VH-VL binders against b7j9k3. Designs and how they scored, part 18

Target 1, 255 residues: b7j9k3
Amino acid sequence: MTTEPGDRAWVLHHYPYGDTSLIVELFTRTQGRLGVLAKGARRARSALARIEAGRPLWVRWLGRGELPVLAQAEELGPFLPLNPLQNLSLFYVNELLLRLTQRRDPFPDLFQVYEETIDALCSEPGEGWYLRRFERRLLENLGWAPDLAHCAECGRSPDAASSEHWLYQAAHGVFCRAHAPDAAVAIEAAALVWLRGAMQTRSMPVWNSSLRRCLEQELLVHLGGRPLESRRLLTAYLRRTQPAMTIQKREEHSE
Short names: E, the ipSAE of ESMFold2; O, the ipSAE of OpenDDE; V2, 0.75 times the mean of E and O plus 0.25 times the DockQ between their complexes.

## First folded at step 5 (VH-VL; framework fv_tislelizumab)

Design s36
Fold by ESMFold2-Fast, scan of step 5:
Structure s36 (fold): chain C 255 residues (1-255), chain A 123 residues (1-123), chain B 107 residues (1-107)
Amino acid sequence: as target 1 above (255 residues)
Amino acid sequence: QVQLQESGPGLVKPSETLSLTCTVSGGSISDYYVHWIRQPPGKGLEWIGVIYYSGSTNYNPSLKSRVTISKDTSKNQVSLKLSSVTAADTAVYYCARVDYYGRGTYLEYFDYWGQGTTVTVSS
Amino acid sequence: DIVMTQSPDSLAVSLGERATINCKSSQSVSDYVAWYQQKPGQPPKLLINDASNRATGVPDRFSGSGYGTDFTLTISSLQAEDVAVYYCQQYYSTPYTFGQGTKLEIK
């Protein structure tokens, strides 16, 4: 076995292995997702940094097989205590990476976006715009992003200055009102322009709920129609902490 | 405003240990990652290593056997020690700081540099 | 280690004209590239990060481009204060490495 050069990484998931060790799913800058064996990580005097989600690490591993051994792990940032909603958002972005990417498939641009998402998540617990950015960039990096610049039927472009709503259909793209299919979800033209515009505006868009719906439907296509565990837990959390919460029927058309 | 200032002896004999100090003012070293970079006369830049807020370190493999970076939070200082020096270690030595993106992540390009301190290795 | 190679080693450009400096990496570094300006007796100053993002306070005449292995720093209209050595740096993986530098002079 030989030690590879060090890398920046984040823990996506871990689970016990044997009496004292962990198997860890890492998201690394240069190698993509990487599964490693963290020997003795659960011992009281482990030489490895604490292995848990939400902590940036510098790591080094031994071997090039399917499950290399974690040789070194150093913590690169302070522990940032997260509230339950922030933890659920972290679980959500980690679950997307676990479900939609393969081990040893590097996405260095997506790694940078992931780090920016964690930063925003820690600073803005109620905003959510950073999740829409992460979702869009994930789709782009995987080659799954739809064309948002033209109506799929007529080629007309959305105008951010217009109050016209457009319609989004997962796997098919966007449509002007005249060409919208029945299964499409309403979305503001300005939201489509924002999503395409390098995300220079870093505030919660007034159309965040529309964006959430469209992007979640797009991601669900690539998840084989199986919902995410993180979203199930979010719903359960909201029901528990807000017992009077009413989940109403979704509206598919606009006036 | 955060400032970094390097200091050291200026002249070191071959085979001895070079010791440099980076003093940070206008902010705590606990809030930053501090890097050491050097530049031999008339040549380019070489990254030496970094010390993170936690006290953990990462070194350039070419120097790892000879280099130690440490910090003294009570004095707001970061130190670089380089053992067994030779004429090839003659350079201007810089400390540089990087900010976090926010509270949990960090940048890896160098926004803030000290003025540099010249080290000559000569008998 | 990733090797960063700049071209040319030196460049002479007339005031008001465009200066172009190139940087090539020995392997893909995505867009994890920064550019620095260094004047005699001074530490390097950050100009560009993430290959194309201009750092705060840097004049609009400086721009960066590139992805993967080929990167370019452009000064659209050279001014006297731009005389300096310019360095590219990759921060895709440790150890971080710099190009050998490009010396920019007035014709």
Scores: ipSAE 0.065, ipTM 0.632, lowest interface PAE 6.4, mean pLDDT 83

Design s37
Fold by ESMFold2-Fast, scan of step 5:
Parts: C-alpha cells; sequence; structure tokens
Structure s37 (fold): chain C 255 residues (1-255), chain A 123 residues (1-123), chain B 107 residues (1-107)
C-alpha cells in the first residue's frame, strides 16, 4: 500500500538535495505534477535513468506524502540534444506548467499536448506553431481560455475568408472592429480560426506574431503580471549572440 | 546564526484558543519550512504540522480541525493557533525548521529546534 | 498512520560499554528514519538522518543502521554525557511519527 502505480512522466525541473540526490518536479499522465525525491540520482552508479528536462520516463514512486521517493525511473525514448533556442522553448513550456498548475491535479489532454510539443521541438526546430498550440490548450485545460469564436459584444463569428481585422483583449475575449475597446490588439480573423483548430494543423501560421502577442498577454493575466524567467534568459541569450537581430527575427526566436 | 524562539501565554483555559508565535532570527522564514511539534509532560513527541515557503500548510489529521499555522514574513514569525483546547493539549510546544532549497517539498527530519514554550491548559 | 515502536523502553549501560536501541515501523519506511537525543529541559537534538547518516557535530561513537521496518541506533562506547531519552522518527509519509522513546541511564 505504500507503492503507487507506474506512470509515464516528464521532468519539468530538478535541483540538488544533499550530496548525491535530486528533488524532481515531474509532470505525470495520471497524477499531474508530482514532486519526488530521487535518492542517489547524482551518484555515478545510480539505478535511476538520467534525470533531465526533455526526457520521457516511466516512473514508480513510494509513499503517499507530498514528497514521495522515486523508486524506479526507466527511459522511454531516445535522447535528442536540443540547441540553445530549443532548450529555452522547453524551459518556457516547463515554466508555464510549474507556475500555473498544481501538484496532484491531472490533465490527460494537456499531458498529450505537452508530449506533442516536445516532439515538435525535436523534429521542427525554429517553428513556433507548437508553442501557440500549447499556450491555447493550457488555457483551455485550466478553464481560462477566452471565447475566440464570437465577438464578446455582438456575438458575430470570425470568418477566415473575410479580410476583416478583429481585436483581442486579454481576459475579455475578441471583438469585431465596430465593437472593440480602444486597448484591444489587432488580430487576423484567419488566426482566430486557426487557433480554434490548432490541433488539426501542424504548420506555422503567417500571422504568428499576432497570435504570440495575444496569448502572451492572456497568460500574463494568470501569472499575476510577473515576468517569466525563460523570457529573461532568452533576451539575454539573443543580446549576447545576435545583437544586430531585426525585430521580426527577434519575435520569431522568442517562440 | 539562525535561531528559533517560541513564545505564548503559558496558561490557557479549556475551550479557548491557544496562540503561539515562533520568531526566527539570523535568517528569513521564506527560506525555511517551519514545523510545530509538541511534547506532553513525561511523554513523547507529536508532529502538529508544517508551513512551507509558499505559505501552504499540512496538518496532522488528528489535529486538522483545530489547528492553523500561518506566517508573517515582514515580522519573520510563524504562528500556531489551536482552538477548543483541553487538558490533553498541555505540552511543551516546539518550532523546528528544515532548509528550503528551490522548489518542492523536503525531507522532514529536524536539524534545528527552538527552545520550546510550556503551555498548561487549566481552569 | 505509521506507528514507530522502540525497544527497550529503558536501558542501563556501564560507561565504555555498547548501547543498542531498536526502532520498528508498522510498514516499510525505506531509510527515511531520523534519531534524536533529548536531555531534561532541552529540545531534541538530531543525531542521525536517512537511517545511517550522522548529523554534523555528532561524535563517531553514534551510528545508525537499518532499512524497511527495522532500525538500530548504536553508541559504541557510552560516555556520561550520553544519558538522555532517544527517539526515532519516520519521515516517509505524513503525519510524521515518533517512537515512544528509550531512556538511557548509566549502571
Amino acid sequence: as target 1 above (255 residues)
Amino acid sequence: QVQLQESGPGLVKPSETLSLTCTVSGGSISDYYVHWIRQPPGKGLEWIGVIYYSGSTNYNPSLKSRVTISKDTSKNQVSLKLSSVTAADTAVYYCARVDYYGRGDYLEYFDYWGQGTTVTVSS
Amino acid sequence: DIVMTQSPDSLAVSLGERATINCKSSQSVSDYVAWYQQKPGQPPKLLINDASNRATGVPDRFSGSGYGTDFTLTISSLQAEDVAVYYCQQYYSTPYTFGQGTKLEIK
């Protein structure tokens, strides 16, 4: 009765504890986020698989408290090295989960989207569509997603075939031009239609910058206005490695 | 040097609420998990509960309906309130700390204890 | 709840002799066991954590061993200052629980 069932999991974060151990934040399929103690994980001859962000694991833990012991960790797939920008994107996705979800709160759909996002990071480097999909699905799973299918004032639906520009206001939703508040940000109707069907589309939209701005502002509302550490590190990296980067390229790399 | 010091009324009447304070010096309570543990006269130790760096709490189920642990980071203090006290709550009350290190929970063995404050429940 | 049971309740040992205190858990607690020393009028002092790791500043005559349900604290050569009550504690699962204590005295 002290052993929990095995589960598929990903490492979101880890930090040293004592001389040889790690405390690990896991994102599990059936239990949500879970903190575990990986005893002796930093020893040369640890029985546990290597504990790193971006690696899928099958895990088993002992104990029912808030910090159970990681009893078993087996690698479920090949490790593919990520470049610095891909690693910053992984850090961003992981930071969103750490700040916006609670331990022991399962989201099976979000877990699937997370796995698909990591797969896209490995197979489609430099494209940002999977981050937009992850952001939207995270908001949906947490019950925070705004209605993107209807104007918040008049109820009209965006039409992808229309050249009409729509306006987005974080925490309030979308507005047709005639009814938009002054503070709302322009977004293409096609972008809103794409986002509602993002799981069916595996390509970067041409209006990605508009989607990024709107989703970032929506997430910021739920982050209490506190900046993301992943964004600070990305900015520092770009200033160090690419100081002459154009605004357009800088926006693309932020994804 | 980090030091913990408990303080409280010493004598509490049955049915009233016991209120104790743990004052931390030499470090911030934001860097530690702080636990409350008690010891009735001539008996062993009983874990009461913990407050984590985040402000979340976990209580012994036997006391959960009566106990509240809170913190005031501006005063560097952790408080314990125990309602509806009886003679069975007569004990020495200790606060103890565990080092905070990043995110998540930590092993709950206690490397530093306060001196303890005696509480007697009597009419 | 996990119940921790110590044996013996009291022990008298001559100076320089070995003292052994046992602790049994009602279910497996891996090696998540700590040992404390408590002298009259003082708070408990950590001696051992993780069943066998000696805490900083604790003399090498103190040692711990065990895994699962059976744990032992050993004092290899008793000194006068070791007269105290000793407690084991599991931190495998909440609520954290302590043994009833073993009183160690000199013969």
Scores: ipSAE 0.000, ipTM 0.377, lowest interface PAE 18.4, mean pLDDT 79

Design s38 (at its last look DockQ between E and O 0.33; V2 from the best seeds 0.00; counts 0 for: pae E 13.4 > 2)
Fold by ESMFold2-Fast, scan of step 5:
Structure s38 (fold): chain C 255 residues (1-255), chain A 123 residues (1-123), chain B 107 residues (1-107)
Amino acid sequence: as target 1 above (255 residues)
Amino acid sequence: QVQLQESGPGLVKPSETLSLTCTVSGGSISDYYVHWIRQPPGKGLEWIGVIYYSGSTNYNPSLKSRVTISKDTSKNQVSLKLSSVTAADTAVYYCARVDYYGRGSWLEYFDYWGQGTTVTVSS
Amino acid sequence: DIVMTQSPDSLAVSLGERATINCKSSQSVSDYVAWYQQKPGQPPKLLINDASNRATGVPDRFSGSGYGTDFTLTISSLQAEDVAVYYCQQYYSTPYTFGQGTKLEIK
């Protein structure tokens, strides 16, 4: 085992291991996702910082194997308590990283967006813009983002001032009305301009619902058609607390 | 390649405690959730419970008062004990594992099964 | 507990023809459904997970579909080695539960 340099990291997930230890899935600035063994992390008087999703850590690990040992973990900032819906949003972004990225595949730009997303989630609860931005930036970093600046068939550009609806098809891009395939979903031109990298406003306009639907369909292509566990838990939570409401209405109220 | 092998007494008397062992070779039990599943003769499958790498357990409520799952990491073994057995506990008992790193506790379908061990409860 | 109900209990299909097995859950399980094949004297073998994802090494004639409460396993062109009992399983919540099984036979 050799000592590795330290890195800034966030806990995506952790699981009990043995009587006193944890296996921790980290998202690191320079190494991407990294699985580590946190020996004795659950012992009384553990020297390691509390291992929990939503906490920034400075970490150092030992060994170059598949499961290095966490040698040092120090808290880099205070943990803000989250309500159930904020926790589900945190689980959602963490689950996207766990399912769509591989260990030891670094994305320093995405790491920065992740940190900004956690900050916005804590400081602006109830707003959805940071989740849409995270989704778009994730797709861009993975090379999966479609061209939103031009109709895929004719090359015409959306105009944010136009009331014309465009159509979005996951894995294929955007289309003007004349060239859209049957499977495409309507989306406002202003939403496409925002996704295209404008993203200058920190609040969500009236097209948030259309944008969420289009980005969810895009992500679902890369998830093998299977919905996220965080969405299952959201549905179960809302069914228990808001019975007799449709899933669509429950999800709208959660935003 | 990871292999799972169940072993047990074959015949157990009513009211006694059934004890089964699942031995893992080619890998560490610390890398997997290990489940126990049983199948009575000519019937379907029944999930008994799971032991996580931490030693924490989760049991089928129908069996919770009688079942204990434990592990011995030094022997690379998982054990199942079922107390106060009756003829209804006659079954083939399987251990099965789930790859922890790729799936997490909420994705528990069984991609690797042991061969099964037959248990008959009779006097 | 979630109850999984399969239909039919038994099915006879000619070689080369399509076989369809259905599974219904007592409440929504999203797509957290797996299908297993079990031959006499053998443990179950995973065929499908996440309702439609074919497991490694499983022939492409096997496919799964469904979401919510209604699920289907299809064998597009039955081969002799496909004679077995097939089980669906939900893993949406504990306790994990299986269907009662469907016995597939050659006509």
Scores: ipSAE 0.005, ipTM 0.391, lowest interface PAE 16.7, mean pLDDT 80
Fold by OpenDDE, look of step 7:
Structure s38 (fold): chain C 255 residues (1-255), chain A 123 residues (1-123), chain B 107 residues (1-107)
Amino acid sequence: as target 1 above (255 residues)
Amino acid sequence: QVQLQESGPGLVKPSETLSLTCTVSGGSISDYYVHWIRQPPGKGLEWIGVIYYSGSTNYNPSLKSRVTISKDTSKNQVSLKLSSVTAADTAVYYCARVDYYGRGSWLEYFDYWGQGTTVTVSS
Amino acid sequence: DIVMTQSPDSLAVSLGERATINCKSSQSVSDYVAWYQQKPGQPPKLLINDASNRATGVPDRFSGSGYGTDFTLTISSLQAEDVAVYYCQQYYSTPYTFGQGTKLEIK
């Protein structure tokens, strides 16, 4: 069996396989999502026992099949203990990748965004824009980004300098106020410009609520209408620990 | 200390236009979404529409063809017009808004309500 | 439109007992759900927003739960002043819609 050259990888999730092995879902730079069989990983003294979500690894694998055998796993940095919010955020990001990406489909750009997101979760766990950025970039990389540059009816473009509200409809794009569909999410023009990727800067905290709804709806379409448990848990946690009213007040006062 | 107060004629004839005004005190309408909601006698609540900071509006599709919401910032008032009224438009009409978040709030539940104004459509 | 369906339409509960009102949405609305209490001759009063956040001034006996399509308003110990009609509302997308209401009475 030929050993692959190796790759930088993050552990997304792992499943028991038999008595002594794990199936490990990795997100790699050059291979995309990669499932590997980690033989003996469940053994108490296994060198592979450190395989866990949120850990960056250098990995090598044997075989070209659907589940190649993990041949090497080396830590690329220390594992940092995560608090509940960080864990739930990681869980959410990982679930998105697991549910929406296919194995062996590389996304180098998304991989970078993923790493940046993980770093941000460690440094700025309360900043929701990192998750919104990840969601946006995920949709972009998967080729699912809606056309947000023009009203789907009349072709008008949002003006970032305008305080005009636009209407976002999942799977359909955006509409100006004159062509508002029956069901839509209101969103500020500037937020829309950010959402379509025309800005490289942080989103405004005040946009977070509308961005959350827009992105959630769009993602839900691609999730086949099956929401993520991680999303539910994360949202529940945030509401419990940081009431939305308080968060909104803070975010809007910081503007 | 935010207060909303609806005002307008309590009686409107069929086929005429219902006109209501919401006067807001304790905050500028330029900084808040203002919504109109109605409740027919003994029935539930129906969202009519909203006017945003920019003056843009969004209406319930069921009423879109008949509804116009506008605002006068100088008077801090929001207006509702409903054309071609019928008996089915008999209701208590409320204007409402969310609590103070400042400009850019997107949470559209309703912390503050007017007391409501009753409009009866009758010949 | 997203349809909000409450259950039951009416509920009679003894004083001091738990009252539970359910609300189901026709599609997922995440946690963008509010609950209101309305007494005769008064506008609705916000009780809960974001499915589980108790509004300012609302007694602790009121609580909300749920995510996605199933939501619940709970009054842990019913008081006489809690007699009212209760409404759920989604603000996930326009048009914003309310449940048909649940009339809560004392048994």
Scores: ipSAE 0.018, ipTM 0.595, lowest interface PAE 5.8, mean pLDDT 88
Fold by ESMFold2, look of step 7:
Structure s38 (fold): chain C 255 residues (1-255), chain A 123 residues (1-123), chain B 107 residues (1-107)
Amino acid sequence: as target 1 above (255 residues)
Amino acid sequence: QVQLQESGPGLVKPSETLSLTCTVSGGSISDYYVHWIRQPPGKGLEWIGVIYYSGSTNYNPSLKSRVTISKDTSKNQVSLKLSSVTAADTAVYYCARVDYYGRGSWLEYFDYWGQGTTVTVSS
Amino acid sequence: DIVMTQSPDSLAVSLGERATINCKSSQSVSDYVAWYQQKPGQPPKLLINDASNRATGVPDRFSGSGYGTDFTLTISSLQAEDVAVYYCQQYYSTPYTFGQGTKLEIK
């Protein structure tokens, strides 16, 4: 076993392995996604920190192969308990990384966006703008994000002040109304400008079907047409707790 | 409130062109997509197509070679032409639109339907 | 084209009892599924959008569920006015397609 430098990491997922161990999928600052063997992590007297999704860690590992051994895991910062919606949102973000990135493929900018996403979901417990930002930044970092600044046919740019809708076509980009393709999703010009920018709340609705549909269809191109289990669970939870997201928003404005 | 009304001949001869008009009241066709959907006897609902603001269209591939959808913004109307009709084109024809979560139409589940107009293709 | 297959083609349910209609897509359509009710001589009426969202004015005895390829419309306590043909529709991608319909009758 070779001693390796430490790194800041987040647990994406883990599985039991044997009687006392875990296989842990980490998202690390310097190495990207990394699978590690956490030997003895389930023993009563384990020296390793609690290995749970959504907990920031300082980790050290040994070996340069496919499954290095986790030598140290130290908890960073206080425990931040998550409600069920927050946990499902975290599962969604983690599943995207597990499905769309390869181990040992570093993405420093995406790592920063991941941390910002976790911070935002802890502050805003509903499904909201931070998931749309994560989805878009993920596509950008992986080199799959289309140009949203120009109509793919004529080069015209969306105007955020306009009430004009545009058309989004996964794998093909965006189109003004004049060049609408046969298979496209309508999206507001302001939403396209928002997706191109910093993607902070600007009174953007917490849950927007057109944004979600556009990003989901784009992600599905790269998921091989097989949707995420986490998306199904999150959607099912929202229907039981907040059926008709539009109704929730309207009820909040009635007084 | 927005209302959609289909109009046109109820009887069309085989090999001729079926021509229908959807008139929108209580709103502008410039604010949403108007779609055509038909329901043949003994079959369910079939989406025919839509015309976008640009004048571009999206048609069901099964009908694409025979269908033309057009609009007249000054009359607030969307028209359907289906050429070379046969008995298989006998149906109730609907125009429909979508109100995306109360903001306007960009989704294609149809929450506003016209009453429909019956078209029979016979000699 | 995405094929929407409903089952059963028809069913009879006693007043006050539960009716269940299924719809299966040939490919994943996420949650972009709508359900319509059509009574004789009337246009279709939207009941459910986004697989489970009841449209405005639809009674709460109507519910929808599903994601991906398998979808269900449930009427929890059948009433006489619920006798109709029911259709599912996907709006995930064009051409938009409907199920073949399910005729609901009183047993």
Scores: ipSAE 0.000, ipTM 0.472, lowest interface PAE 13.4, mean pLDDT 80
ESMFold2 (binder alone), look of step 7: mean pLDDT 89; pTM 0.920

Design s39
Fold by ESMFold2-Fast, scan of step 5:
Structure s39 (fold): chain C 255 residues (1-255), chain A 123 residues (1-123), chain B 107 residues (1-107)
Amino acid sequence: as target 1 above (255 residues)
Amino acid sequence: QVQLQESGPGLVKPSETLSLTCTVSGGSISDYYVHWIRQPPGKGLEWIGVIYYSGSTNYNPSLKSRVTISKDTSKNQVSLKLSSVTAADTAVYYCARVDYYGRGSFLEYFDYWGQGTTVTVSS
Amino acid sequence: DIVMTQSPDSLAVSLGERATINCKSSQSVSDYVAWYQQKPGQPPKLLINDASNRATGVPDRFSGSGYGTDFTLTISSLQAEDVAVYYCQQYYSTPYTFGQGTKLEIK
């Protein structure tokens, strides 16, 4: 067994393995996603028993194979409980990483954005600006970011001060009204300008629902058209707790 | 106001064990991670190691065989022991704290430092 | 281990003029870089984290920039109180490592 020097990590998912162990999907700073065997983690009083999503960890593992053994895991801070909507947002972010990234493919910039997203999740209600920023930065890190600065046909730029409607089509980019294909959906020019600067923006105006639809359609292309379990659960939660309110209506109440 | 203060013997003979203490006042040691960093005369900074709130430690591999960091929560103290010292261990030794409230807030840069304590290894 | 190399070793700048200190890492560290100021007889003081984020209470004449392997600390208009040794640090991976320091003096 080769001992690795250790890394900063977060748990994306875990599931039972054998009688007493867990397989843990980690998102690490220097190695990307990493699957590890947490041997004996389900035993009573195990040092690894508290491995859960939403906890900052420092980890060390043994071996370079597909499923190295988790040798050490230290919790780097207190775990603060999340409300149901915040937990669903965490599940959403984790599900995107699990489905769209490969093991051992490092994205240190995306790791930093992930940590900032988790911090914002504690201080902001459920769905919010930090999810739109995460989605944009995820697409950028994977090389899938559309050009939001120019009409895909004529090269004209959106003007945030204009009330002009622009149109977005997943996998194709943005279009001014004169050049938009029939399948494109409306989006505010200000939303496109905000998204280009998403790294530095801490709040989101009323066009959050428009941004969410466009970014989710873009992500769905790369997910092979298969919907996210986290979004199904969010819909079910909102229908059960507030049956008169749609997801779109709920999103409009987010900062 | 939370403060960190290092204390030690000042002089240590070669081959002996260096023992330093970092005392936390104005707050609980269990609210912070504590790092040890040293600086030889006229040279740069070297990270020695950290102790987590759980009592677990992580050390610079270059010093791992000689260094032990421990804590006593009843006294609000973190201790550093460095065995088999040589003249190369002559330095100012600092303890530094890292606040860890909030997710993703485990800082790996140092906002709060003690004043430092000078250690000279000499016969 | 990641090696951090600063340049120059020492720098003399006139009051009110711009001072620039460089830091290079032996491998990419993304933006996981901090800068410290150390005056004689004092512990280091954090100036910049995440390559470009100014720490609380640090004057706006201090700025950081860089990504990957090349980082810069800039003091836009040098003041007398800025005489110190400056250190860069990477925290991309353990062990955390520091540059050798740059001594900043007034001409």
Scores: ipSAE 0.342, ipTM 0.716, lowest interface PAE 4.2, mean pLDDT 83

Design s40
Fold by ESMFold2-Fast, scan of step 5:
Structure s40 (fold): chain C 255 residues (1-255), chain A 123 residues (1-123), chain B 107 residues (1-107)
Amino acid sequence: as target 1 above (255 residues)
Amino acid sequence: QVQLQESGPGLVKPSETLSLTCTVSGGSISDYYVHWIRQPPGKGLEWIGVIYYSGSTNYNPSLKSRVTISKDTSKNQVSLKLSSVTAADTAVYYCARVDYYGRGSYFEYFDYWGQGTTVTVSS
Amino acid sequence: DIVMTQSPDSLAVSLGERATINCKSSQSVSDYVAWYQQKPGQPPKLLINDASNRATGVPDRFSGSGYGTDFTLTISSLQAEDVAVYYCQQYYSTPYTFGQGTKLEIK
């Protein structure tokens, strides 16, 4: 049995197995999602680093099968405790990867975006732009991203300097006003230009709610119309903590 | 201002163990990943290994059987030991740090290097 | 191990002209590539990370591009202080590996 040379990884999910072990779903830089058996991980004297979502790890595993054994796990940085909303955002990002990607399908570019998303979530809580970037990059890596550079009917390009609103239709792309279908969501041209590829580490865009709506509709196409568990939990949390607001208004203020 | 300074013997005999120290000043080694990289005269760079935030290590497979990297947090030092040296181990040895800039620290490129220490393996 | 191969081994460019250095990886490394400048008697200095991101304090005449297996470092208007050996490095997987270096001289 050969040991892999090692890899950067993050825990997406884990659950108990046997008396002392965990089955862990990892997101790795070079192998994509990887399911591993972490023997003795729940023992107080375990040689493995703490297995928990939101912790950067260096890992090594043994075996070629569908469930290799986690041979080594080292923590690469200090753990930063998350508040409930930050934890729900992390759960959301992790759930998207678990539902939309397959094991051993590598996405090293998406891995980098994932790490940047976790960093931004911790350093800029409540801004939300990093979730829109992650959603777009996820769709791009899966081959599902619509062409945001051209109107689907006439080929005209959105102009970031323009105050013109464009229209977005999930699974069909973007449209200028002259060619928009009746059932499309309005979105600023500048938002489309931002989302298309610009690195946005600046202030949260004013149009974040429009972007969230468009990306959510696009993701739902690929989720079979079935809601994410993380979004159900977010709704329940906001009802308990902010009962006077509508859920859409709460989500816009909490992103 | 955090600085890295390598030190060790300039001359080591074949078959002996090379011992080098990287001293951090102006900061704590607990805040950094520290890598060792070497450069033989007139040649390119070779990564030797790293000691992570946790104290865990990862080594270049070509050197793994001979290399040990350790740290002493109380002295603010990272040490490199390379056993059974030969003339091929003659090089300038650098330590380099990678800062932890947040939870999403994925840096595995080197922003801060020591000045390097020259090691000659000769009888 | 991932092998990084630079071209050319050396080049001479006139002051004020564009210098281009290439780096090829033996397998895809996405954009996990850094570029370093090394002057005689000095340690390497980081110029570019993530294939195209300029490091802090590095003049804007330096730029990086590329993805997958083919990468380029460009100096748009060469200055006398740019005489050095340049190295690319992949950090996609361990062991991290460097190119053999490209010596840049002024004509």
Scores: ipSAE 0.414, ipTM 0.749, lowest interface PAE 3.2, mean pLDDT 84

